VH-VL binders against q9c0h5r722to879. Designs and how they scored, part 18

Target 1, 158 residues: q9c0h5r722to879
Amino acid sequence: WSSESIKKPMIVTSDRHVKKEACELFKLIQMYMGDRRAKADPLHVALEVATKGWSVQGLRDELYIQLCRQTTENFRLESLARGWELMAICLAFFPPTPKFHSYLEGYIYRHMDPVNDTKGVAISTYAKYCYHKLQKAALTGAKKGLKKPNVEEIRHAK
Short names: E, the ipSAE of ESMFold2; O, the ipSAE of OpenDDE; V2, 0.75 times the mean of E and O plus 0.25 times the DockQ between their complexes.

## First folded at step 4 (VH-VL)

Design q8 (framework fv_zagotenemab)
Fold by ESMFold2-Fast, scan of step 4:
Structure q8 (fold): chain C 158 residues (1-158), chain A 121 residues (1-121), chain B 112 residues (1-112)
Amino acid sequence: as target 1 above (158 residues)
Amino acid sequence: EVQLVQSGAEVKKPGESLKISCKGSGYSFTSYWIEWVRQMPGKGLEWMGEIYPGSSDTKYEKNFKGQVTISADKSISTAYLQWSSLKASDTAMYYCARLGRYYGSSPFDYWGQGTLVTVSS
Amino acid sequence: EIVLTQSPGTLSLSPGERATLSCRSSQSLVHSSGNTYLHWYQQKPGQAPRLLIYKVSNRASGIPDRFSGSGSGTDFTLTISRLEPEDFAVYYCMQGTHYPYTFGGGTKVEIK
């Protein structure tokens, strides 16, 4: 977990567009989680996050690794819960690449044990839900998902 | 404490306009959908439509589209349901409700007390 | 639109008895996410509806454990294991899986 901006992507890339979008994506994630002040409501911040991952295929793994970082050693209860919510939302629209799938699956899987639950946040419940969404998303393949993200579907994805 | 407080009862004649309100408090109003539900006297519940106050995105049940307008003013945490020209068939109790954001579920978790609208000649 | 059929229309029972209420959907309520958005509400005369059960079987905050929900796909049940005087009310099921959201016609649980 980090309260600061990032200066470079979590995953190394030579694409200048992906580098810039990765840094902006991290700010949006912090805004959704309540760790950075936003001028847009959370649902529309989530829509922008999901739309960036859907539209820019090269950002998908970066998005998931940033969410893993922000849900690791995060002691702000509301922020932690929102981070898991955002992961579930993104997994409703697109999977990570096959190369990153095993890492993300392992990350989510180890949080399914109730021993990971903290006061006020049932992490294991969030992780179980994300695990099911990941498996379903992976089955649809590495394309841009079935549908473009929209406010209606984001509401139902979480 | 989460609360939805609706405007008071209305008695109107056919052809008149009307705007009723639903004010949210105790939560981030722009972060939750507001639902509108009609209950005709002695009948069940009918979903009319919804609005996300943060964006003003709306969705209507087809039979209410064009019959009512749903809007919101996020600066005062208030959603509105409006008729340009009331009909006797609009006589009903109108409820607003919040679409809850529980993990993996979306029930109407908090409800306003209702606004009774009576349209008679 | 999805039609929810509740049965019976009226249940006449005494305090202490078990109430079993049915809600049947015209098509599957399983959302593409894998969730089933079937919820139950209680409404007393002169009052707004109150959330009772969400997502088939989860009790809302403050709801006593005598209330339970079950079911899958198209067939759902609300059970009140032992009726208390305050439980005599109208109960509605609602689906949030598909637009438009729809409610069942209600089951009135009334005292004998």
Scores: ipSAE 0.000, ipTM 0.531, lowest interface PAE 13.8, mean pLDDT 84

Design q9 (framework fv_clesrovimab)
Fold by ESMFold2-Fast, scan of step 4:
Structure q9 (fold): chain C 158 residues (1-158), chain A 123 residues (1-123), chain B 107 residues (1-107)
Amino acid sequence: as target 1 above (158 residues)
Amino acid sequence: EVQLVESGGGLVRPGRSLRLSCTVSGFTFGDYAMSWVRQAPGKGLEWISFIRSKAYGGTTEYAASVKGRFTISRDDSKNIAYLQMNSLKTEDTAVYYCTRHRYGSGWYYMDVWGQGTTVTVSS
Amino acid sequence: DIQMTQSPSSLSASVGDRVTITCRTSQGISSALAWYQQKPGKAPKLLIFDASSLESGVPSRFSGSGSGTVFTLTISSLQPEDFAAYYCQQFNSYPLTFGQGTRLEIK
């Protein structure tokens, strides 16, 4: 977990556009989680995060690794809960690439054990929900293709 | 233990002003959006104003019935939310509740309510 | 503004009864609906959020269902402490609006 900005993506890329988008994405994630000031309400910040991941395929794995980082050793209960909520929202619209799927699946699975629950946040409950959504998103993306994010579906997905 | 305690209510004449305070404890105040909801005698609940958390710029929303007359504000250093009520009308007579919006899920629903403070606007 | 209409406005019931309260919205709100209970002289208490999620500490006899424009609150086996007013609230758009309330009275 970090309250600072990032200067380069967590996943190595040679694409200058993807590098810049990754840094902007991290700021949006911090805004949604309450770790950075935002001008828009959380619903619209989540819409922007989901729309970036949907629109820029090369950004999807980066988005999920950033969420994994922000939900690791995060001692701010409200921020931690928001990070898991945002992961569930994104998984409603797109999966990670097949190459990254096993890593994200393992990360989520490890958190399904109730021993991961902190005093104020039922992490295991969030993780179970995210695990189900990950499997469904991967299956649906393969069969029907991915759906474009919208405000109403974001509200429904969390 | 989360608590919201309203104060500042009372009897006031039409056209006058009154300021309500909501003192909070048991949570990180600056991380939460807050609302004021009122209830006229024998009537239902009416949402009147909302202020976003520090992280979301502290922007405000108002019901049409109070827009231009009421101002919601917050002092995160003192853990107090305020409702400044100007140009009071007899229709503003109600119990005023301070409410907290849940962080992390279900934006805009109120998970914690104060006990309420009574405002009576009468000549 | 989104209009919220509760049905019935009041009902009488006996302990052990199954009671259902309906909330209808003038336009679609997805699952952006909460239910509150209010006893005379007291502040409202959150029961259900996101249409069907039970708030922590609320008895399992309370349940919510619905999406879009029609929502229901169900009490599966009414207890003496459940006689109160019930309100639905939408949080899909500003201004936030409540239903007119349903008074649940002892028969």
Scores: ipSAE 0.000, ipTM 0.505, lowest interface PAE 15.6, mean pLDDT 83

## First folded at step 5 (VH-VL; framework fv_anetumab)

Design r1 (at its last look DockQ between E and O 0.10; V2 from the best seeds 0.00; counts 0 for: pae E 10.5 > 2, placed apart)
Fold by ESMFold2, look of step 5:
Structure r1 (fold): chain C 158 residues (1-158), chain A 120 residues (1-120), chain B 111 residues (1-111)
Amino acid sequence: as target 1 above (158 residues)
Amino acid sequence: QVELVQSGAEVKKPGESLKISCKGSGYSFTSYWIGWVRQAPGKGLEWMGIIWPGDSYTRYSPSFQGQVTISADKSISTAYLQWSSLKASDTAMYYCARLSGSYYRPFDYWGQGTLVTVSS
Amino acid sequence: DIALTQPASVSGSPGQSITISCTGTSSDVGSYNYVSWYQQHPGKAPKLMIYDVSNRPSGVSNRFSGSKSGNTASLTISGLQAEDEADYYCSSYTDSGTLYVFGGGTKLTVL
């Protein structure tokens, strides 16, 4: 977990677009989790995160790694819950690449054990839900068509 | 102990319907994919499709799309493979098997098989 | 043509080592470490022997090992025993939109 901005993406890349978007994405994740001040309500912040991952395929693995970072050793319980919630939301719209699938699967699986639960945050329940979403997303693929995610789809995905 | 128990052997005529079953026990049935694999007499293994019993989402091999129906009843921890009209070429051993995780993972537990014989 | 290629048969004497090959493409064996091996005795269900190229499930003898190089995965059985006589199938994830592809199978005969 970090309260600070990042200067470079978690995944090494030479793609300048991905580098720029990775830093902006991290800010949005922090805003949704309540770790960074936001001008928009959480639902619209989640919409922007999901839209970026849906529209920029090269950003999907970075997005999930950033979520893993922000849910690891995060002792701010509301922030932790929102981080897992955002992971579940994004998995409704797009999977990670097959190359990174096993990483995310392993991360989620390790958190499915109730021993990881904290008072007020049932991490294992969130992780089980994310696990189901990941399996489904990996087989169905990203949300198809040219229509970006909308607010009602985000609300439903929560 | 994880176990998959399939229904007994079937002898059928062409044109008849059939539904065979696979009951899982010793694990959380709704948290693992169940797959079906065909083996014609003297032949190799063919993947037919998988189901996520938690919401009944299915994915079929292109070779079997439209030819069979895979379903599950999670309340009794049972998956099914069904034909609406059997052909002689459907004569085979049919296995159900559990994926050890996501669909990239291997089949770690197998049922004992259900022999389906379709003849004259 | 999207099939994993295995030899139809291999043979070896008790106590020897044998290797069964499984050749795919860069879209499956070459790009991913999701190669598995199954053993099937006559009249019995397949049994998982190796997964993720080289991992052995609990209860599988350490005489069984797996590896890959390029587009070819290999199953090696050391210290051959009569009970190893069976059919062996490889499988792999593939990018072709199909989840798994099986090899055609290899009959192992212990002489």
Scores: ipSAE 0.008, ipTM 0.568, lowest interface PAE 10.5, mean pLDDT 85
Fold by OpenDDE, look of step 5:
Structure r1 (fold): chain C 158 residues (1-158), chain A 120 residues (1-120), chain B 111 residues (1-111)
Amino acid sequence: as target 1 above (158 residues)
Amino acid sequence: QVELVQSGAEVKKPGESLKISCKGSGYSFTSYWIGWVRQAPGKGLEWMGIIWPGDSYTRYSPSFQGQVTISADKSISTAYLQWSSLKASDTAMYYCARLSGSYYRPFDYWGQGTLVTVSS
Amino acid sequence: DIALTQPASVSGSPGQSITISCTGTSSDVGSYNYVSWYQQHPGKAPKLMIYDVSNRPSGVSNRFSGSKSGNTASLTISGLQAEDEADYYCSSYTDSGTLYVFGGGTKLTVL
C-alpha cells in the first residue's frame, strides 16, 4: 500500500496510452479507497475505474496489479475493504489478461485464508467473492457490447 | 517448457544445518505457488508447505511448522527448504512442486527430488 | 498425522479395470471437489494424473478416470497395462488446520 502517487506504470509496457493512464488510474483507485480526496462520490469513481479497464484492454493488468498493491499491507481497514470491493467490481466487467491471470488468482486465493482477516474486515470474504468473479470473467470475458458500464451495473457488482 | 530443478543429494549428520534449492524455469516464477513434499524411505507423500514467491508468503503443515523454513528468491526463480538442526528422522526424499494456480489446484510439475540422508 | 485413507495395495491383470479408493472426511474430500491423484514409479517423482476429482491433464491416458461420492474419491484405471504398475496417491484440500493432505498411497501390481 502507498499513500503516494505512482509516477509510472507498475507493469512493463510500451503502450504510451497505458503509460499515460496508469497514474490517473491509481489516483482513482486511491480516491475510491478513501486514501485520496475524491472529486466525485465513490460510486462514480468506481464507474470511472471500471470504464477505463473495460475500454482499454492494456490497462487491465495494470489496474489489477495496482489493486493488489493497495490491498497489501494496508492497515487502513476502511481503505482495505474498499480496495477489495473495487477489485470485485472490476472483475464483474473484465478479467485480467491470460498472462496475468495466474498471478491475480494466486493473490486472491492467498487472501481467502481467514488468517488474513483483521479486526472489523473479513478479507477472506472479499477474496472469495473476487475468486468467483475472476473465474466467471475468465470464462465469459469482458462485458460484451458497445454499451459502457453504468452506475447501476456498478452498484450491482458490489 | 516448465521445469523444476532441485539441488543434489545431501549427506549430513544430526545437528547440522541444511538448505536445499528448487529452481523454476519456463514460466513466471512469481505467478505460481511452490510447495515442498517429503517422502521418507518406503513411505508416502507428506505435504510440508507452500510459498508464494511474489511476496514470500508461506503456509506450513502443522507437522512441519517450526521444523523447517521455506523461502524463495524470486530474482533467481529459486525456492528453498532449510533446517537449522537436522535429525535422523529427516532422512527422506524431498520434492518441490508447482501448484497450478491456487490452493485448490494440484501440483502439476515436480522437481526430480533431493535425497537427504542424516546419519551419525 | 491426518491422512486420507487408501488401500495399501491393489492388483489386476492386463486389460482389467481396477479402482483405488480415497476416503476422507467432511473437512476435505466430502466438502470439496479438489481431489487429485498422482502416479509414482519407483525412483521417480510423482506425476499428476487427475485433478479436481475427474479432470485429466494433457498427456494423461483416458484410461485414467476419477470420481467422488460422499467422503470417498476413486481412481479408476481401465485396460490395465504393465506400465501402470506404480504407487498412487490421492490428495485433497482440507480445512482441518492444513491446506493439503495426501493419502497413504496404494501400490498397484499388474499381474
Scores: ipSAE 0.019, ipTM 0.650, lowest interface PAE 4.0, mean pLDDT 91
ESMFold2 (binder alone), look of step 5: mean pLDDT 92; pTM 0.935

Design r2 (at its last look DockQ between E and O 0.09; V2 from the best seeds 0.00; counts 0 for: pae E 11.5 > 2, placed apart)
Fold by ESMFold2, look of step 5:
Structure r2 (fold): chain C 158 residues (1-158), chain A 120 residues (1-120), chain B 111 residues (1-111)
Amino acid sequence: as target 1 above (158 residues)
Amino acid sequence: QVELVQSGAEVKKPGESLKISCKGSGYSFTYYWIGWVRQAPGKGLEWMGIIWPGDSYTRYSPSFQGQVTISADKSISTAYLQWSSLKASDTAMYYCARLSGSYYRPFDYWGQGTLVTVSS
Amino acid sequence: DIALTQPASVSGSPGQSITISCTGTSSDVGSYNYVSWYQQHPGKAPKLMIYDVSNRPSGVSNRFSGSKSGNTASLTISGLQAEDEADYYCSSYTDSGTLYVFGGGTKLTVL
């Protein structure tokens, strides 16, 4: 977990669009989790995160790595819960690439043990839900259609 | 101890139906994919398909799509492989196996196999 | 009907090292590190020996090792023993829609 901005993506890339979007994505993740000030309500922040991952294929693995970072050693309980919630929301719309799948699967699996539960946050319950979503997303692919995710889909995915 | 126990050998005639079973124990049955693998006599292994027992989502190999039905009853931790009309070419050993994770992960535990013989 | 290509048979003397090849395509072995190897003795179910190209599950002897170069994965068995005589199958993830393919199998004979 970090309270600070990042200056470069977690995944090395030569794509300037991905580099720029990765830094902005981290800020959005922090905003959803309550670790950065935001004027937009959480639902619309989640919409923007999901839309970026859905529309920019090269950003998907970066998004999931950033979520793993922000849920690791995170002692702010509300932030931690929102981080897992955001992971579940994104998995409703798009999978990681097959090359990153095993890392994310292992990360989620390690958190399915109730020993990881913290007072007020049932991490194992979130992790089990994310595990199921990851399995289905990996087989079905990103949600199809020409339109971006909308508010109703985000509300349902939560 | 993780175990997959399959139903016993079957001897059938062409045109008959058949449903064979695979019972899992020693682990959380609904959190792991179960796959089915065919091995014709003297031949190699062929992946047939997988099922997520938690909601019965199924994915078939193109070669077996429409040829068999894979199902599960999570209340008794059991997966099934079913034919509506057997043919002689269905004679084979059939294994169930657990994936250690998602669809690209290896089969880490295997059932003992069910020999299906179809002859007339 | 795309499958991974393995030699039909391989032989070696006790104590020798032997290598079994598994050749795929850029859609499977070439692009992904999801290659596994299974050992099958006559009348028995397959046993997982290697996963993710080179990892051994607990309880598998370090005489078994795996590697990959380009579109070809390899299983190496060092210090051959009589018990190693079996059929060996490779497998891989493929993005061709099948998801999971096996090689044709290799019969290993210990002379």
Scores: ipSAE 0.008, ipTM 0.573, lowest interface PAE 11.5, mean pLDDT 84
Fold by OpenDDE, look of step 5:
Structure r2 (fold): chain C 158 residues (1-158), chain A 120 residues (1-120), chain B 111 residues (1-111)
Amino acid sequence: as target 1 above (158 residues)
Amino acid sequence: QVELVQSGAEVKKPGESLKISCKGSGYSFTYYWIGWVRQAPGKGLEWMGIIWPGDSYTRYSPSFQGQVTISADKSISTAYLQWSSLKASDTAMYYCARLSGSYYRPFDYWGQGTLVTVSS
Amino acid sequence: DIALTQPASVSGSPGQSITISCTGTSSDVGSYNYVSWYQQHPGKAPKLMIYDVSNRPSGVSNRFSGSKSGNTASLTISGLQAEDEADYYCSSYTDSGTLYVFGGGTKLTVL
């Protein structure tokens, strides 16, 4: 977990657009988690995050690794819960790349053990939910069609 | 303060079994991966594998897969590295180390090392 | 065994700046910003000096800095001091069948 902004993508990419968007994406994640002042209500922040990951394939693995970062050693209970919630939301719209699937799966699986639960936050419950979402997304792929994610879909994914 | 304390030096013969330990303290043992790193005399660091103490999930380097067993007992905050049959080539310093978060994070704390000498 | 490529040795005089390179592939250093550097004095355990390419843990001197370009990460030590004489290892996350890979190590001699 970090309270500071990232200066470069966590995953190296040659795509200039991904490079540019990675830092902004991290800020949005921080906003949704409550670690940064939000420019909009949480629901719309989540929509923006999900839309970025959905529309830009090269940003998906970056998105998930950023979420892993922000849910690791995060002692802010509300923030931690919201981080996992956001992971679940994103998994409802797109999986990580096949290359990154095992990484994310391992991370989620490790957090499914109740021993990792903190006082007031059942991380294992969120992780289990994410695990199922990941498995489903891996099979079905990203949301199909040309219609972008919408607020109602975000609400349903929570 | 975070500390990893390893078991003492071992002198063994080829074919013998061995289990060395690494005890963590000063932090929640179940929240962090533990890794093992080998260093042969006068050689570099070799990543062997890691374990998640919570459920004993392990990942091995291909070079060490099937050659050693990494385990943990979270009730006593201890990780283990063991051989069923030692070889002379297993002679090395063995370090346990804590990963600072998820398993892509660095080894931020290290044990003092356990010297294992295998000779006939 | 797979290893990142480091120079076997580097040397410098007190007060100088030296750089140690760590060259990997597109499966490790080239794809991820998860490069770490460790310092090891003779008979001692390694110590984390840099993580995530360029971050310093608490207590590590600001004379140590890290960077990366392409498949090559670099550790720079400025204002070289006698106590900096040690072995230095880079490491990286990798997706090539193993999670981690270390460099071969570099012996730094302070003249």
Scores: ipSAE 0.030, ipTM 0.664, lowest interface PAE 4.5, mean pLDDT 91
ESMFold2 (binder alone), look of step 5: mean pLDDT 91; pTM 0.935

## First folded at step 7 (VH-VL; framework fv_anetumab)

Design s1 (at its last look DockQ between E and O 0.04; V2 from the best seeds 0.00; counts 0 for: pae O 8.1 > 2, off the site)
Fold by ESMFold2, look of step 7:
Structure s1 (fold): chain C 158 residues (1-158), chain A 121 residues (1-121), chain B 111 residues (1-111)
Amino acid sequence: as target 1 above (158 residues)
Amino acid sequence: QVELVQSGAEVKKPGESLKISCKGSGYSFTYYWIGWVRQAPGKGLEWMGIIWPGDSYTYYSPSFQGQVTISADKSISTAYLQWSSLKASDTAMYYCARIYGSYLRGAFDIWGQGTLVTVSS
Amino acid sequence: DIALTQPASVSGSPGQSITISCTGTSSDVGSYNYVSWYQQHPGKAPKLMIYDVSNRPSGVSNRFSGSKSGNTASLTISGLQAEDEADYYCSSYTDSGTYYVFGGGTKLTVL
């Protein structure tokens, strides 16, 4: 978990568009989790995160790694809950690549044990929900069509 | 249920100080901007300013910069509007409202019930 | 001079449709899609009826619709009912540094 900005993506990439978007994405994740002052309400922040991951294919693994980072050793309980929420939301719209599927699955799986629960945050419940979402996303693939996610779809995915 | 509940009506004299409150419930208070809107008797709506309760960052309308203080206490989910020295022209209904969408461009989706402030001798 | 202009009053009979205009400039209504409409009954707080020009919040009747053309936004109320009698305010983002500007309000009378 970090309260600071990042200057480079967490996954090494040569794609300049992905590099720029990764840093903006981290700010949006912090905004949704309440760790950075937001420019919009949480629903619209989540919409922007999901839209970036849906539309920028090379950003999807980076997005999930950033979420893993921000939910690891995070002692701000509302922020932690929000991080898992955002993971579940994004999994409604796109899976990670096959290369990172097993890593993300392992991360989620190890959090499904109730021993990981903290005061007021049932992490295992969130992780079980994310696990189901990951398996469904792997079967159906990314959301198809020409239109980006909308607010109603984000509300449903929460 | 999302709501904003404001403090009760006030009757004050010119020169007195006043701090009115706006308490949010039913949502994560520190995740939304809160705005203050003034409505003088028989008049329309005027935007006064906004605050991010998470860190108390504020933006004021030019018409109200230096005239009022907007603040928040996130530990009790409450925003405040404060005058150090009231004038008779401060007589108005004051609303707090939550911002939906962009903080500088969004809509006021949830409104408090209003606090009537009357300043007279 | 850059202000949102609304008619002072409009009226209609039950069952009719009515349109309330909100005219701004290219610095607000013309260039941006951040127009909102609020209904205010006497002694009550405003209620959001339309946002982003044409979007209806949950719980607002589909008799209310919004649109814009050029520098003018419009609120249309179809099938007028007695309960629609209220003051209506438009608002918009403006790039003048004020951020939010309201129209002067329109009193709707249902005859």
Scores: ipSAE 0.056, ipTM 0.708, lowest interface PAE 6.5, mean pLDDT 87
Fold by OpenDDE, look of step 7:
Order: sequence, then C-alpha cells, then structure tokens
Structure s1 (fold): chain C 158 residues (1-158), chain A 121 residues (1-121), chain B 111 residues (1-111)
Amino acid sequence: as target 1 above (158 residues)
Amino acid sequence: QVELVQSGAEVKKPGESLKISCKGSGYSFTYYWIGWVRQAPGKGLEWMGIIWPGDSYTYYSPSFQGQVTISADKSISTAYLQWSSLKASDTAMYYCARIYGSYLRGAFDIWGQGTLVTVSS
Amino acid sequence: DIALTQPASVSGSPGQSITISCTGTSSDVGSYNYVSWYQQHPGKAPKLMIYDVSNRPSGVSNRFSGSKSGNTASLTISGLQAEDEADYYCSSYTDSGTYYVFGGGTKLTVL
C-alpha cells in the first residue's frame, strides 16, 4: 500500500497510452479506496476505473497489480475493504490477461483463509468473492458488446 | 503421500441421521477444494458439492441443495458429508475428492476410497 | 438433471485403438476447455486420466489422449490392454446452474 502516487506503470510496457493512463488509474483507485480526495462519488469513480480497464486491454494487468499493491499491507481498514471491493467490481467486467491470471489467482488464494484476515475486515470473504469472479471472468472473457459499463452494473458487481 | 481417507461403511435405516468423514494428508488441506461425489449402485457419478476447508465456504449442486450438509474441520484436515434424515434412495457409494486447480475446472485428482452407505428398512 | 452423453459401452481387442465420446452442449463442453476423464475399475475409486480436454496427469499412460470438437469431447485409448477394461466417465464445467456435470459413463470391454 502506498499513499503516494505512482510515477510509472507497475508493469513493464512500451505502450505510451498505458503509461499515461496507469498513473491516472492509480489515482482513481486511491480515490475509490478513500486514500485520495475524490472528484466524484465512489460509484462513479468505480465506473471510471472499470471503464478504463474494460476499454483498454493493456491496462487490465496494470489495474489488477495496482489493486494488489493497495490491498497489501494496508492498515487502513476501510481503504482495504474498498480495494477488494473494487477488485471484485473490475473482475465482473474483465479478467486479467492469461499471463497475469496465475499471479492474480495466487494473490487471491493467499487471502482466502480467514487466518489471514485483518482485524475488523473479513478479507477472506472479499477474496472468495474475487476468486469466484476471477474464475468466471476467465471463462467468459471481458464484457462483450459496444456498450460501456454502467452504474447499474457497478452496483450489481459490488 | 497425498491421500484422502474416508470413514467406514454405514448401514442405516430410513429417518436416521448420518455423518461421514474424509481426512486429507500429505498436503495443505486448507488450500484445496474438496468435493463430494455420489455413485448409486450400478449407476454413474454425481457431483454433490464442494467446500473450501479454510473457511468452510460451500457450493452445492442444485440436486443436493438442502438434502445434505457439507462441512469441514481444517484443524484436523477433515471434510464431512451429513444427512439429517436418510432415505432409501441415499443408498450409494460416496467419494470425497480433491480438486486439481481451480474449483471451476472440475478435475478431481485425488480421491478417497469411498464410503458405502446402505439405507434399508 | 443435466448429463453429458456417453455411449453405454465400447469394446476392442488388445492392441486396438478405441474412442469414447462425450457429448454436451454449448453450456458445457462446447464452450469450455474444462473436460476431464476418469477411469474406474470395479470396486475402486475413479482415477483422473485427462483434464482440460487433453492434458494427462503424472503417471497416466501416454496411451490415453483427449480431444474436443464442437460439443463433443473424446477419449482415445491406443494400444488397448486388458487392464484398460473399466468404466470411463467424462465431466465438464457447465454454466447451466451447476458447476460440474458428469457423463453417464462408458463400459469398456477388452475382448
């Protein structure tokens, strides 16, 4: 977990667009988690995050690794819960790439045992939900069609 | 050696309750899904449900939802299958099995030896 | 209940190659590569022979192979041996309201 913004993508990429969007994405993640002042309500912030990941394939792994970062050693309980919630939301719309699937799966796996729960936050519950979403997303792929994610879908994914 | 060892055969009457067990060894029991599979005499395999021993998170087949209870005690690496009221139709061999990979892949790589449950008047 | 369709029985002579089919739908075999095959000898627990359509676990003979086309998965056993006589079950992930579905099973007889 970091309270500071990132200056470069966490994942190595040559895509300039991804490089640019990665920093902005991290800020949005921080906003949703409550670690940064938000310009909009959390629901709309989540929508923006999900939309970015859905629309830009190269940003998906970056998005998930950023969420892993922000949910690792995060002592802000509300922030931590929101981070996992955001992960679940994103997984409802798109999976990571096949290359990154095993990493994310492993990360979630490590948090599925209640023994690893943080006091006050049932991480294992979030993790299991994410696990289910991850597996489902891996099977079905990203949301198909031309219609972007909407607020109602975000609510449902939450 | 990775293995699942199940409890012994059971002979019961209709209406009786029953709880059978499946004990894992040789691996981290808490981090693998355990499933239960029924096989009636001379019949095929039927998926009943799965459980995550770490916190006893459970999924049931619709056919078995409400008919049985799957549970686990991770402290002793044991999964359970139980009935509150047995029926003659519950007569079958019951297998526990470990899932290879994700729970949605549906591959069971390690199997118990099975528990025969006979329910008759 | 949803089930995958297998032939009730197949037979072959030693040394021959036989194939067991497993037909599902677009909700299971047709859409996902999560097909498994199990071998079961009389009075014994099933044994995983193939997973993810065509992968063999360690210790499984290379005589066993799996494939899929459309809604049908297939288990092929080459160089048939007497010990191959058993019941064989396919399974698949499904999105039709349950996670797993088994086939009805196929009895393989070695003549």
Scores: ipSAE 0.015, ipTM 0.622, lowest interface PAE 8.1, mean pLDDT 90
ESMFold2 (binder alone), look of step 7: mean pLDDT 92; pTM 0.939

